# VHH binders against Isopentenyl phosphate kinase (IPK): the designs that were tried, part 30

Target 1, 332 residues: Isopentenyl phosphate kinase (IPK), of Arabidopsis thaliana (Mouse-ear cress) (q8h1f7)
Amino acid sequence: MELNISESRSRSIRCIVKLGGAAITCKNELEKIHDENLEVVACQLRQAMLEGSAPSKVIGMDWSKRPGSSEISCDVDDIGDQKSSEFSKFVVVHGAGSFGHFQASRSGVHKGGLEKPIVKAGFVATRISVTNLNLEIVRALAREGIPTIGMSPFSCGWSTSKRDVASADLATVAKTIDSGFVPVLHGDAVLDNILGCTILSGDVIIRHLADHLKPEYVVFLTDVLGVYDRPPSPSEPDAVLLKEIAVGEDGSWKVVNPLLEHTDKKVDYSVAAHDTTGGMETKISEAAMIAKLGVDVYIVKAATTHSQRALNGDLRDSVPEDWLGTIIRFSK
Below, E stands for the ipSAE of ESMFold2; O stands for the ipSAE of OpenDDE; V2 stands for 0.75 times the mean of E and O plus 0.25 times the DockQ between their complexes.

## First folded at step 16 (VHH; framework vhh_h_nbbcii10_fgla)

Design e2 (from m6 with F27R; at its last look DockQ between E and O 0.60; V2 from the best seeds 0.68)
Fold by OpenDDE, look of step 16:
Structure e2 (fold): chain B 332 residues (1-332), chain A 122 residues (1-122)
Amino acid sequence: as target 1 above (332 residues)
Amino acid sequence: QVQLVESGGGLVQPGGSLRLSCAASGRTFDYQDTYALAWFRQAPGQGLEAVATISGSGGSTYYADSVKGRFTISRDNSKNTLYLQMNSLRAEDTAVYYCAADFYDSWTYDYWGQGTLVTVSS
């Protein structure tokens, strides 16, 4: 009886999802969640994580009262003898959006100086705000039956030195994933070895995670379709969506779809490509660093059919003609 | 309410220098609040052009080819102000200059100033 030791191929992380503040919070409203978008995103994540699995009854895992609610949304009795659904390995990172910024701004926690009472208080207040957001996101996903665990970088012992990552141990994150949970991380106020304290952004977090966990793909959810050649606005109706950006070995990148015909200005195609990103060059460069790892990066509007495609990993093999988003991909 | 207010525009001779400022209120240009900051310009009859961009962390900058080597984008977080130092100004630099900020990870700019006019003329 040859024990077919099914090499439990430690399934690699399938996807790291960045929930941009623009996607899940209301702009210009202090500490307001965009509930509709968050609910759709939660559903889409569930669908993506359970891809290929038979439709199963959603088993909500939030058995607590939400502030302002009189009733618990999920019933424990709904958890029958159902076979545990196998979720793909996802990690969720979210921005602060309309949370944390007020507290951080007023106190100056990003500048450090914990010796100052206002900074210390601001540090506490900022964390309260961002962890509240995190909890709400965790709850939303849990209500959709996703086994989510909120993970604060601060609580995981992450720290910086002059705002650069000094310590970011992934052991707890890895253990969480291995246990069948979906970590939900967030931008956080952290201790800084030199400054005393600072803010650790979600972008830094996701880059760190991508570098170490090497997901199959990364999805950035936002409130616009993707990266445009110019800022999209009612006054700029001719803004063109950049559907695909190629990243070279040297970290350089170029727009490959669409082919931007610079009719009028003899601008060197290479230079033109950089000038046609609507001022998003710095952010693209950050995403390009992830792409250099061989990890596709999808920038897409949340709560759309396109975000669902991206989350499902449908773009890995082929890009649909009707694709509305931005792909940043390593190209030899 | 978040507001960006540009200042420093004016009339300057070719070859001259000008420093633009963008003061933010309601939000800070700190690492958490800001994903990207940029200067844009719009010349008469022309479209909006990105001139210079700086990352939220301040560690990365980008310049349009037309201004590379002449313009410098910087920020002072203590003053919550974005700057554009413009040297060796040319007639073609004449435009309304706008500061913009991405505060919500929008992959575009959410907030804009009212603009400040820069006129380069002999």
Scores: ipSAE 0.866, ipTM 0.946, lowest interface PAE 0.5, mean pLDDT 91
Fold by ESMFold2, look of step 17:
Structure e2 (fold): chain B 332 residues (1-332), chain A 122 residues (1-122)
Amino acid sequence: as target 1 above (332 residues)
Amino acid sequence: QVQLVESGGGLVQPGGSLRLSCAASGRTFDYQDTYALAWFRQAPGQGLEAVATISGSGGSTYYADSVKGRFTISRDNSKNTLYLQMNSLRAEDTAVYYCAADFYDSWTYDYWGQGTLVTVSS
């Protein structure tokens, strides 16, 4: 008799997952979803949320019909035959990517100035673009039988001040989770106390959620295996994947797997960082703020066996030699 | 479509100064706070080296040891331009300099300029 233990009382959220723009959208075409990747990611999320015990037959939850379409993605009569399952508590956050970029850039929504008609119209158009993306993500997850609820930050009453979070009440998010749903938040246009309006990014959202919800781990899905010591371009065939980065109590960090050759160079100890992280030092430092809370951060290529292991939480106890990804983890 | 174009390279004497610019089109630097921007360089016969990095928020910077105190990375979001101010230049700073961006939160640099040559020689 094998039992999967639910989350402890002190950490009621298991995982926050960032669906990076590189993982689920096409870089070569604005406002285009990478459908194949998204389908695999949705399947992997279902398996992780059910801890690998998902039924062999998946019953989707999107039995809606879009206006002008004759197709419905699943048969509601199949849901009546479906046995109930309890999903572990995940929150999904996705970036806006290039969705909303044309609208915001042309109107200046990200710079503020709501009194101008073009900015107000741009705010509307930007939100249409990013909520279209959110709906398609929600559909993909629902088609895999995940009880997803799209939760736009603007509609939840979130606002910023000088682009920093000013008001972001989590009561609705928490209640949605406690009701057995999986919230899907996203980068959005919001009101700003100083600028009037701006764009709230997915990374700011995930930091806010991690700080307040204290998940067991956070997963960033991307299109590369992880962080390299140099960009893994063809001219750099010896780029090395950085598998583990340790974060200290003061928020400083260092690469601990692999141990890099130039660890003894004189460096500015205010960062306590090693100098060969492929120009990613600032992003690593931002993720280290999450790791400092005791929350593992995994950076991994979407739609791979490596991302499945990260999503499952299999890396919390040990890091297998054959796993390819980057862990940023608090270490005493 | 995203394009990065560097300018400002050239010949300069040791101890001199130079300012590199990188203009972006097709995407703005300040639309999302999830990206990183950087200057890389490649000296003749050497590998690619990260010189300076600035976060999407603009609050955090990083500099290679070889340039710290001499180079300053900055950006002007209203002009959609990334800068590298290079002071106290040395012969060892001779390289092709590239600007690069991680616009899609890829945790790597996906977009690169064509490079601009900086030669420090007496």
Scores: ipSAE 0.585, ipTM 0.831, lowest interface PAE 1.8, mean pLDDT 82
ESMFold2, look of step 16: ipSAE 0.538; ipTM 0.813
ESMFold2 (binder alone), look of step 16: mean pLDDT 80; pTM 0.822
ESMFold2 (binder alone), look of step 17: mean pLDDT 80; pTM 0.824
OpenDDE, look of step 17: ipSAE 0.817; ipTM 0.925

Design e3 (from m6 with T34K; at its last look DockQ between E and O 0.34; V2 from the best seeds 0.00; counts 0 for: pae O 4.3 > 2)
Fold by ESMFold2, look of step 16:
Structure e3 (fold): chain B 332 residues (1-332), chain A 122 residues (1-122)
Amino acid sequence: as target 1 above (332 residues)
Amino acid sequence: QVQLVESGGGLVQPGGSLRLSCAASGFTFDYQDKYALAWFRQAPGQGLEAVATISGSGGSTYYADSVKGRFTISRDNSKNTLYLQMNSLRAEDTAVYYCAADFYDSWTYDYWGQGTLVTVSS
């Protein structure tokens, strides 16, 4: 049997954060990183991990001689003067975004069939694309002085059965955390017991990690403020942000902020879930499974003041009046 | 490049049936992290209404109350095509119908087709 990491207080994980592909890659150009967003996200993660205190001197951990855009010094000679800082235990998972998209579309790697030459080649090509993204994210975090370690699921013994996790090396994840590092996992091509191969998505990874590690909260960094009652398109300027969704013991859920009362000419609670969530019911139901574990889930736009609040964990005790994001949490 | 193209709209009598198609190119519906695929509609003078949603695997579907039992969302992975079968059509189903995708694990629909007009009238 595998180590039961979720039963140990010595492995109290503060946060699992999803760097959504929509937040850190460009939507209109394949395999293009959104460098400005990634830089801000890296800075926000550093601040959150240091629990409100930051040393006056940040020492970057990417010592390559390549040009960079970070404001942080990467001078190796400065490490001898570094004061000790304790980083809160975070795990980072990122989506693939546009990386691997062309390769999977041409080969069908996500559908299985490894015996076909095109699929095997596509598996290799897909992994090259997504591991390149993983490396660039690890570099961005390292430049901010975060002790990051890329942990590709395929290389770390993750496999699936009909696209669900069949095995995963959680002991190595735990050891990495206990050694003072921040693991960075990602959506990857993996072997599948039934299909031969498939894509293991970042969302599946997050659900699996949350179930076993029981973090205090989970943050989804994305490209919109949160879940709206209708898509926030230019043709819908009055779209309403849904700020809180409550999850019950049976996994059912309902919008509790804003309140949908009859006196406001809104439909009854029990009737309007689809109209209320802008068609995002399937994604909300996935997040509700995490929330059912007693783990708050925050959906928030990356690289904003609000994402910093979510990453800091400030929303567990009270929600600021000017909060702009979506909270999904258990309500017994 | 991601592209969504709807087809199959037109004029139909009340009580009739119509099948809308949405062909995707530049990606496959079930490659990326889990996301929602949906049909929306907009009648003149009304806002967007989410008509039906289907998960990447096809295991989860949702329908607006106004269309339950009459409309069926489905997908054909081999053709990379999303469908909306519309039966027992009514005048209030008259609208422009849009295919939409949450792609790159976004928490909104940010990929849209241009729409196809469905007119239900005698």
Scores: ipSAE 0.511, ipTM 0.775, lowest interface PAE 2.1, mean pLDDT 82
Fold by OpenDDE, look of step 16:
Structure e3 (fold): chain B 332 residues (1-332), chain A 122 residues (1-122)
Amino acid sequence: as target 1 above (332 residues)
Amino acid sequence: QVQLVESGGGLVQPGGSLRLSCAASGFTFDYQDKYALAWFRQAPGQGLEAVATISGSGGSTYYADSVKGRFTISRDNSKNTLYLQMNSLRAEDTAVYYCAADFYDSWTYDYWGQGTLVTVSS
C-alpha cells in the first residue's frame, strides 16, 4: 500500500482581491461605506474561500462594539466544537474610496513635504481615515466568518523613494497567511525617502503582492462591469465592454473579445484610455503587468453573479457566454 | 467638498476660438494618477456628450471625433484648473459645457460643474 504521500503542495495563494474604493464606498459622501455592497462582497468572499467545503455554520469573529451600535453582532458562545473551516488562501486589498482620498488630496501629501504643517496634518488625517475604513472592512468580513487581519502598509514598514516602492517587506503578510488568516491591506500614506511622504496606491500594492506571492488569479472588484472601449456614460450608450484582453511578452495588449472586425463599433485605440479615473490604458497597463506574470486578472462589478464567478475562479477553465467583465490574460 | 466651476463660455462666430476654464477645489490635480478630468457638452435637445478627457497623470487624452484636431484639453496643476481650448468653432459646437471629475478608480464621473454656455453663431 504505497502511501501516496500527497505532496502537501504548499498551497499557493489562490486569489488576490482588489476592493475598489468605488465598489465599497459611496463616492459622493465623505467617509461613507456602501454597506449593502460590502455585505454582499463579504458573503461572496466567504463562499469563494470555502469553495468545495461542506456548508458550515457561519461563525462571526467580531466581538466588539461598532461605533454607534449598542450591540455586538457576533456571539463568542456560538463558537462550539466546530471543525475549523479551511479557507483558501486569499489576500484582500482595498482602495481608499471616500476615505482618505479627500484628506490626502486637500493636503497634498502625495507631493511630499512633511515640513509643511498642512502636509503633516494631512498625512495624519489620511491615515486615520483609511485605517478606519480598513477596520470596518475587516469587521464586515469577520462577521461573515472570515478570519481577517487588518494590515497597514505604513505599519508594516512599507516606504517609497520618489513614489516608487523602496521597501515592502512581505514577511508579516506571509506569516499571517501561513497562520490561516486573510490579510486585508489598503492604500496608505507612507514615508518617502526623497519626498518625505507620498500615497501608496492599492494598485501598486497588488502588483507587488502578485509579483511575490504569484496567486492563481487576481480579481478587481469595481462599480462597473469592466473595461470599456470608451468611457461608459448615459451619453455613450454604445460603449462596448471588452470581455477579454490578451497581453503579450512585451507588455502590449490586444482585445480578443469582442472581435472588433465583427463589431460595427471600432474600438478606437487611439482614443486615449477610456478610463475616466486615470485612463483605460492605465488600468489595462496595471492589469497587464500582473498578467505578464502568468496570472489571470478579472475586472468585474462587485456584488454581482459575475463577481462571484470571478472570485470562485470559475473563469480559469472556461469563459461563460454570459460573462460580463474583463479578463486580462497572458497570451504567447 | 469637491467643487468644479466652469468659466469662459460666451458668444463666438463660426471659425472663432474660445478657451474654457474649470477651477477645481477640494482636491489637487497632482494627487494621484487614478483620476480623470473631462469636458462634456449638452446641446439643446441632445444628450450629454463626452468632448475630451485627460488622465490624472496627464499622459493620456481623449477627444470625441467631432472635436478631434480642433479642441485641446489641458491642465495647470499649479492653478488646479482644467482647460478646453476650442478652435475652429462650428455652429454644432453650441452647447452647455460641463467639467467633470472621476475618482476612486471608477468609470463614472462623480463631480460636475454647473456648466458654461458656448454659443457659436454668425
Scores: ipSAE 0.027, ipTM 0.475, lowest interface PAE 4.3, mean pLDDT 86
ESMFold2 (binder alone), look of step 16: mean pLDDT 82; pTM 0.837

Design e4 (from m6 with T53R; at its last look DockQ between E and O 0.27; V2 from the best seeds 0.00; counts 0 for: pae O 3.4 > 2)
Fold by ESMFold2, look of step 16:
Structure e4 (fold): chain B 332 residues (1-332), chain A 122 residues (1-122)
Amino acid sequence: as target 1 above (332 residues)
Amino acid sequence: QVQLVESGGGLVQPGGSLRLSCAASGFTFDYQDTYALAWFRQAPGQGLEAVARISGSGGSTYYADSVKGRFTISRDNSKNTLYLQMNSLRAEDTAVYYCAADFYDSWTYDYWGQGTLVTVSS
């Protein structure tokens, strides 16, 4: 019997957005959401997703009843008479921040060994932690009127082999998108063919999605303006924001704005570029694999005018002089 | 809470060796492959310089040109400890050495130790 999976062979997916742990969680408190940032990010995502309509009001979609809350954000009857806004196709992936780390530290769930009772308990505890975060992110987006669906990789049947993706069927993700929803995936505890279990990271998820869905662009939301030539600490007033990184056909990359000494060496990796990227060259190389597909990658501080421009896709044609962020893109 | 604590610094003559250690608590080094663990250094009057880094899984390493062949980064995930073996030390290696981790995927290093001083002189 035929599987009816809706697929697109063109750039039908507009954007994959990574809500970095630094953007949406508190760095000084374990398992603590950064509520103020998340609220702004949710609003910016809704604005970026809307096309072709000016909504009269935002219709919240979190109607759940919880202890200490008895209010529904809108009258559900109002939704039935309104034409809903059209949303461009986004996929959201979020990092876990410290969610899951305590459980992994106590149990070793990331190392495998699922036959051990402590690891099995840690697997359960880890999934409680990361799915709680996922639910709260889904709530925040839903309150802004985004038709979000949380999609945990474990529940979608995804698995790994030695921490590499072994099975990651996109049928459910594709059906969710085709039905007019915005999937929200996240780093999760999954089964592993060799280790028994491990952690599947949000970065691995984004690479998998970008390779198969080929969005028009990818946005990484973080807590710094972008990639710097050295960590932007108070003791580094001379740290320089790397605004543009060009990726060649062979997958090599170099910083082209600002122009830096030693950025154009002919080695697979520019030694000078690695020395001047604040230790982020592995992450840049991962993003360069996405850019090699013709997919722009933007790295930008969440909850700023800069992130709104990146989320809107305004940077694809030209980069405003006052925009602050890092662009990684194919240049041939 | 997340904490990084360096140890093993001190005075050494040119050509000598030291091994630095960085004990971590509050996170597990090998939780995700994309986490990075690194040593930075800051010489008097200079900015931070990336010295060496290693992925959380240990699958890749990087060294600054100034230390290639002399320094080795490693880690023991069972002890949550990062190491920097420093051989053939030179006067220009004199600096405060910092352990750093990219924990929150912020496109920079999120967590820093307090530093340990290495002085290379005769």
Scores: ipSAE 0.497, ipTM 0.782, lowest interface PAE 2.1, mean pLDDT 82
Fold by OpenDDE, look of step 16:
Structure e4 (fold): chain B 332 residues (1-332), chain A 122 residues (1-122)
Amino acid sequence: as target 1 above (332 residues)
Amino acid sequence: QVQLVESGGGLVQPGGSLRLSCAASGFTFDYQDTYALAWFRQAPGQGLEAVARISGSGGSTYYADSVKGRFTISRDNSKNTLYLQMNSLRAEDTAVYYCAADFYDSWTYDYWGQGTLVTVSS
């Protein structure tokens, strides 16, 4: 009976999730979390991370009081002799949304100049705001039983040079994952070697993470279904969702689904410049960089059945006919 | 309400330079998780083309191949203004130029300007 020593292949990172600001914060409201969406996202993440595991009791891990609340949402006594649920290896990165916006904008932190009192103060204020958001996200996920650890790029020693990533050591992130936790990173104010300081965006972070950690797939959660051939609006009802995009070795990309028939769409030249092909190109190019790594990228609306499918990795094997989102995949 | 207003368009000779501006009002996008601020252009009889993009933080830029090395996208957050420096202009650069903004990682450009006409003609 040859004990097939299932080589405990150090399970690669399964998924990097980008929580877009639009998905988790209220637009046009300063420092407001979209609680409903965040809760659903937390549940979906839990489900995705525990996929294949027997249903277990949710053990919340937030034993602290939330600001404005007199009650603790989770009870430590609920932690019984339960076997530790094995979570798949996920990394979460969230955008700032409406957090940090006012502080950063007013102070000009992105331009640098820490010698200026307003910039220094803004740097501090921005970090306070974004770390507050991070904490709330960590709490939301923790309440769903996900062992989340907030990780600020600044605190991890990440820095830039002329706004380009100069130092982004992943040792702490890796150690966190290896310890069975889910890192939750965020856009952050960081030190810049030349400018003094700048803003490190979540998009830059996720690209860096994807490049080094090489997850099986990446999910961008947003407030829209995916990438459209034009901006979807009430005035543009004919916007077409691009469901599948293939990326070549040279970085070129092609829409695979739907087949865009060159025919009849009267380019209404009169209407406000719709994000047609040009807009798509810029957006797709960002995701394409990740796709070139051999990593599938899913852009999907948060808190939907489709986001759950994406997070579960269901799209890797087959794309459902009713799929509503954008898949960006490397095509050999 | 967020508004984008382009300016700086005009007539220029081939080889000349022009700087476009896009003034944003109603919202500051310095740190907001803005996916991109971008310039688009539409030539007569042509579709909308992405010209340049800059991330919300200004940390990454994208240029169309047709303008790479000639155009520079930048922003002044203190003025809440997006710029497009256009050098070595060519006849094929003639178009209406639009600025656009994608906020909160929506993967859509939520706001658009009215456009400014750039004509490159000898």
Scores: ipSAE 0.025, ipTM 0.425, lowest interface PAE 3.4, mean pLDDT 86
ESMFold2 (binder alone), look of step 16: mean pLDDT 82; pTM 0.832

Design e5 (from m6 with T53V; at its last look DockQ between E and O 0.43; V2 from the best seeds 0.00; counts 0 for: pae O 2.1 > 2)
Fold by OpenDDE, look of step 16:
Structure e5 (fold): chain B 332 residues (1-332), chain A 122 residues (1-122)
Amino acid sequence: as target 1 above (332 residues)
Amino acid sequence: QVQLVESGGGLVQPGGSLRLSCAASGFTFDYQDTYALAWFRQAPGQGLEAVAVISGSGGSTYYADSVKGRFTISRDNSKNTLYLQMNSLRAEDTAVYYCAADFYDSWTYDYWGQGTLVTVSS
């Protein structure tokens, strides 16, 4: 009886998802969640994680009262004797959006200086805000039957030194995944060894996670279609969506779709020149770093058919002709 | 509601100086490294050009080659105002100047002003 030790190939992380703050919160309103987008995103994530084997009935896992709600949305009695659905290994990271911005900006926590009362207070206030958002996201996903666990980088002991990651232990994250849960991390206020405190962005977090966990692909969900050849604005309505960006070994990147020769419009490929410090260039660079790992990065508008395709991993094999988003991929 | 309002544009002679202001109102958003404030310009018949960018922290700046050494981007957080000091102005600097803000993990600039016209002419 040859014990076929089915090498339980510890299935690698399938996908790391970045939920952009702009995608899931209302930009113009303090601490307001974009409920419609979040609900759609939750459904799309569920579908992607279950790889089409969606159970006939969604079993919600939020048995708590939401503030302002009189009723619990999920019933424990609905769980019954149903077989546990096998979810693919996903990690979710979300930005702060309209949560934390006000508190952090007014107090200057990103600049450090915990010795100042306003900074200390702002640190506390920022964390309250971002953790509230995290809880709401966890709840939204849980209501869709996704076994989500909120994880604050601060609480996980993550810290920085002069804004660079100094300590970011993934042991708890890994254990959570191994236990069949979906970690939900977020941008956070953290302690800084030199500055005292700073803000750890979701983008930095996702890069760290991607580097260590090496997912099959990474999806950035945002409120725009993707990366454009120029900043889209009311004054520049003819901005062209860059559908594919190739990343070289040296970290350089080039637009491969569309091709200049095939566009009637003058494409400015110097996208990086539009925002070099803390903006688009930084973000593209971060995405490029992920791509250098051999991990495809998809930037796509949330709550669209395209986001569903991206989350499903459909873009790995072929890019649909009607694709609206940006693929950042390593190219030898 | 987030609003950006440019001011300070006008007619100036070549070699002259001008200071543009962009007053930001609404939600404050300069707490993340991914946040940036920028000045753009659009000359007649030309595309939108990034002129100067400053990071959310204020620690990093970027300038287009065409304006490097002549223009300075700065901000006053107490006034929630972005500035563009323009020195040694040239005819080719004639354009509508826009301020823009990028934040909330967007992959583009989220908010734009209405623009202010700068005309450099003898």
Scores: ipSAE 0.111, ipTM 0.571, lowest interface PAE 2.1, mean pLDDT 87
Fold by ESMFold2, look of step 16:
Structure e5 (fold): chain B 332 residues (1-332), chain A 122 residues (1-122)
Amino acid sequence: as target 1 above (332 residues)
Amino acid sequence: QVQLVESGGGLVQPGGSLRLSCAASGFTFDYQDTYALAWFRQAPGQGLEAVAVISGSGGSTYYADSVKGRFTISRDNSKNTLYLQMNSLRAEDTAVYYCAADFYDSWTYDYWGQGTLVTVSS
């Protein structure tokens, strides 16, 4: 009853992709992009978005001149009269990694208090950091010929109330998609009705987008193959990748692949099914809320053949035995 | 630089209590809502076991069955400190306890403390 859209209408977009901070930034190095990963991810996104025959030449869309450079990245004459490639509808959301973290935590911008000079300065500094990252991601996608537009939540008029989304009008995002562009949103500093200001995270943005746009699937790109039953490391050689998690109508979830849980020795079934998920239970529960919408969620290592298959949407019908990742999916 | 430092370990008799603390620097627990914080433990000759998890927002907690009802995870965002209250301690709780955080959307724990030893013995 709250939805005014008829059931006959198709979903408005195909995929929402989270570029996780671990996938596109360097761990333990403040404000450092993982350039090699980002370039591969950009190539994979182009391949996944492209519909129809590939053009004989990829035309880059970053022909701006950077300060301190005498060259531009592409020749605008190559774009001229050529018919552009058709792209399926994607939305990109990226995490910030360490971008904005120092500025926000040092100033307390995430706690509010905008009347304090240190918080107001921190708000500005935080936004400079995260919008710098956003621009570099937009450049990487544009160089691959993706018609990408950076869209900061603050500038789109999004706001919160005690850290919950209060206003997040999607009109501009929807029009951008309908005009043939790919929006790139990100975690941002925003105004808050009660706190004055706070941080709006990329994962909150993705849930909001999935709730309202109903994509066919959502892909989280990260730096591990997927969710393990314990943290994977050389000291934990027995860590097991959890390949499929089923979500019920009530939002509860259980691991259904590996099948070893099903065929193991007698197990105390008073134990919750998710207690073997390596401490990831809260994040799985968040993803399960997306899966309840009938939206597959894939968690996969960026810049691999596994992420390409997830981005392509190849996992909806059947999952290849050699695919490595985690699927969170509604089960009827 | 992100850093986690545990304290509060020691020798305790069975049935006793301890409270572990984990002081964080280089990040703030409530910076983003989706981060997870956890206590893991490792007994001699065994692998790491997640014993308690709290969401970055503090809205959800999870406990291993072996500690459920006896241990409580909590945090104080003003002090940037994670806690594990350990009651009704048993000999099998003897382990090195580690504080851990997922900060980078890795879907695993990115940061680890160096551990604090808890010994439960009469």
Scores: ipSAE 0.565, ipTM 0.805, lowest interface PAE 1.6, mean pLDDT 82
ESMFold2 (binder alone), look of step 16: mean pLDDT 80; pTM 0.821

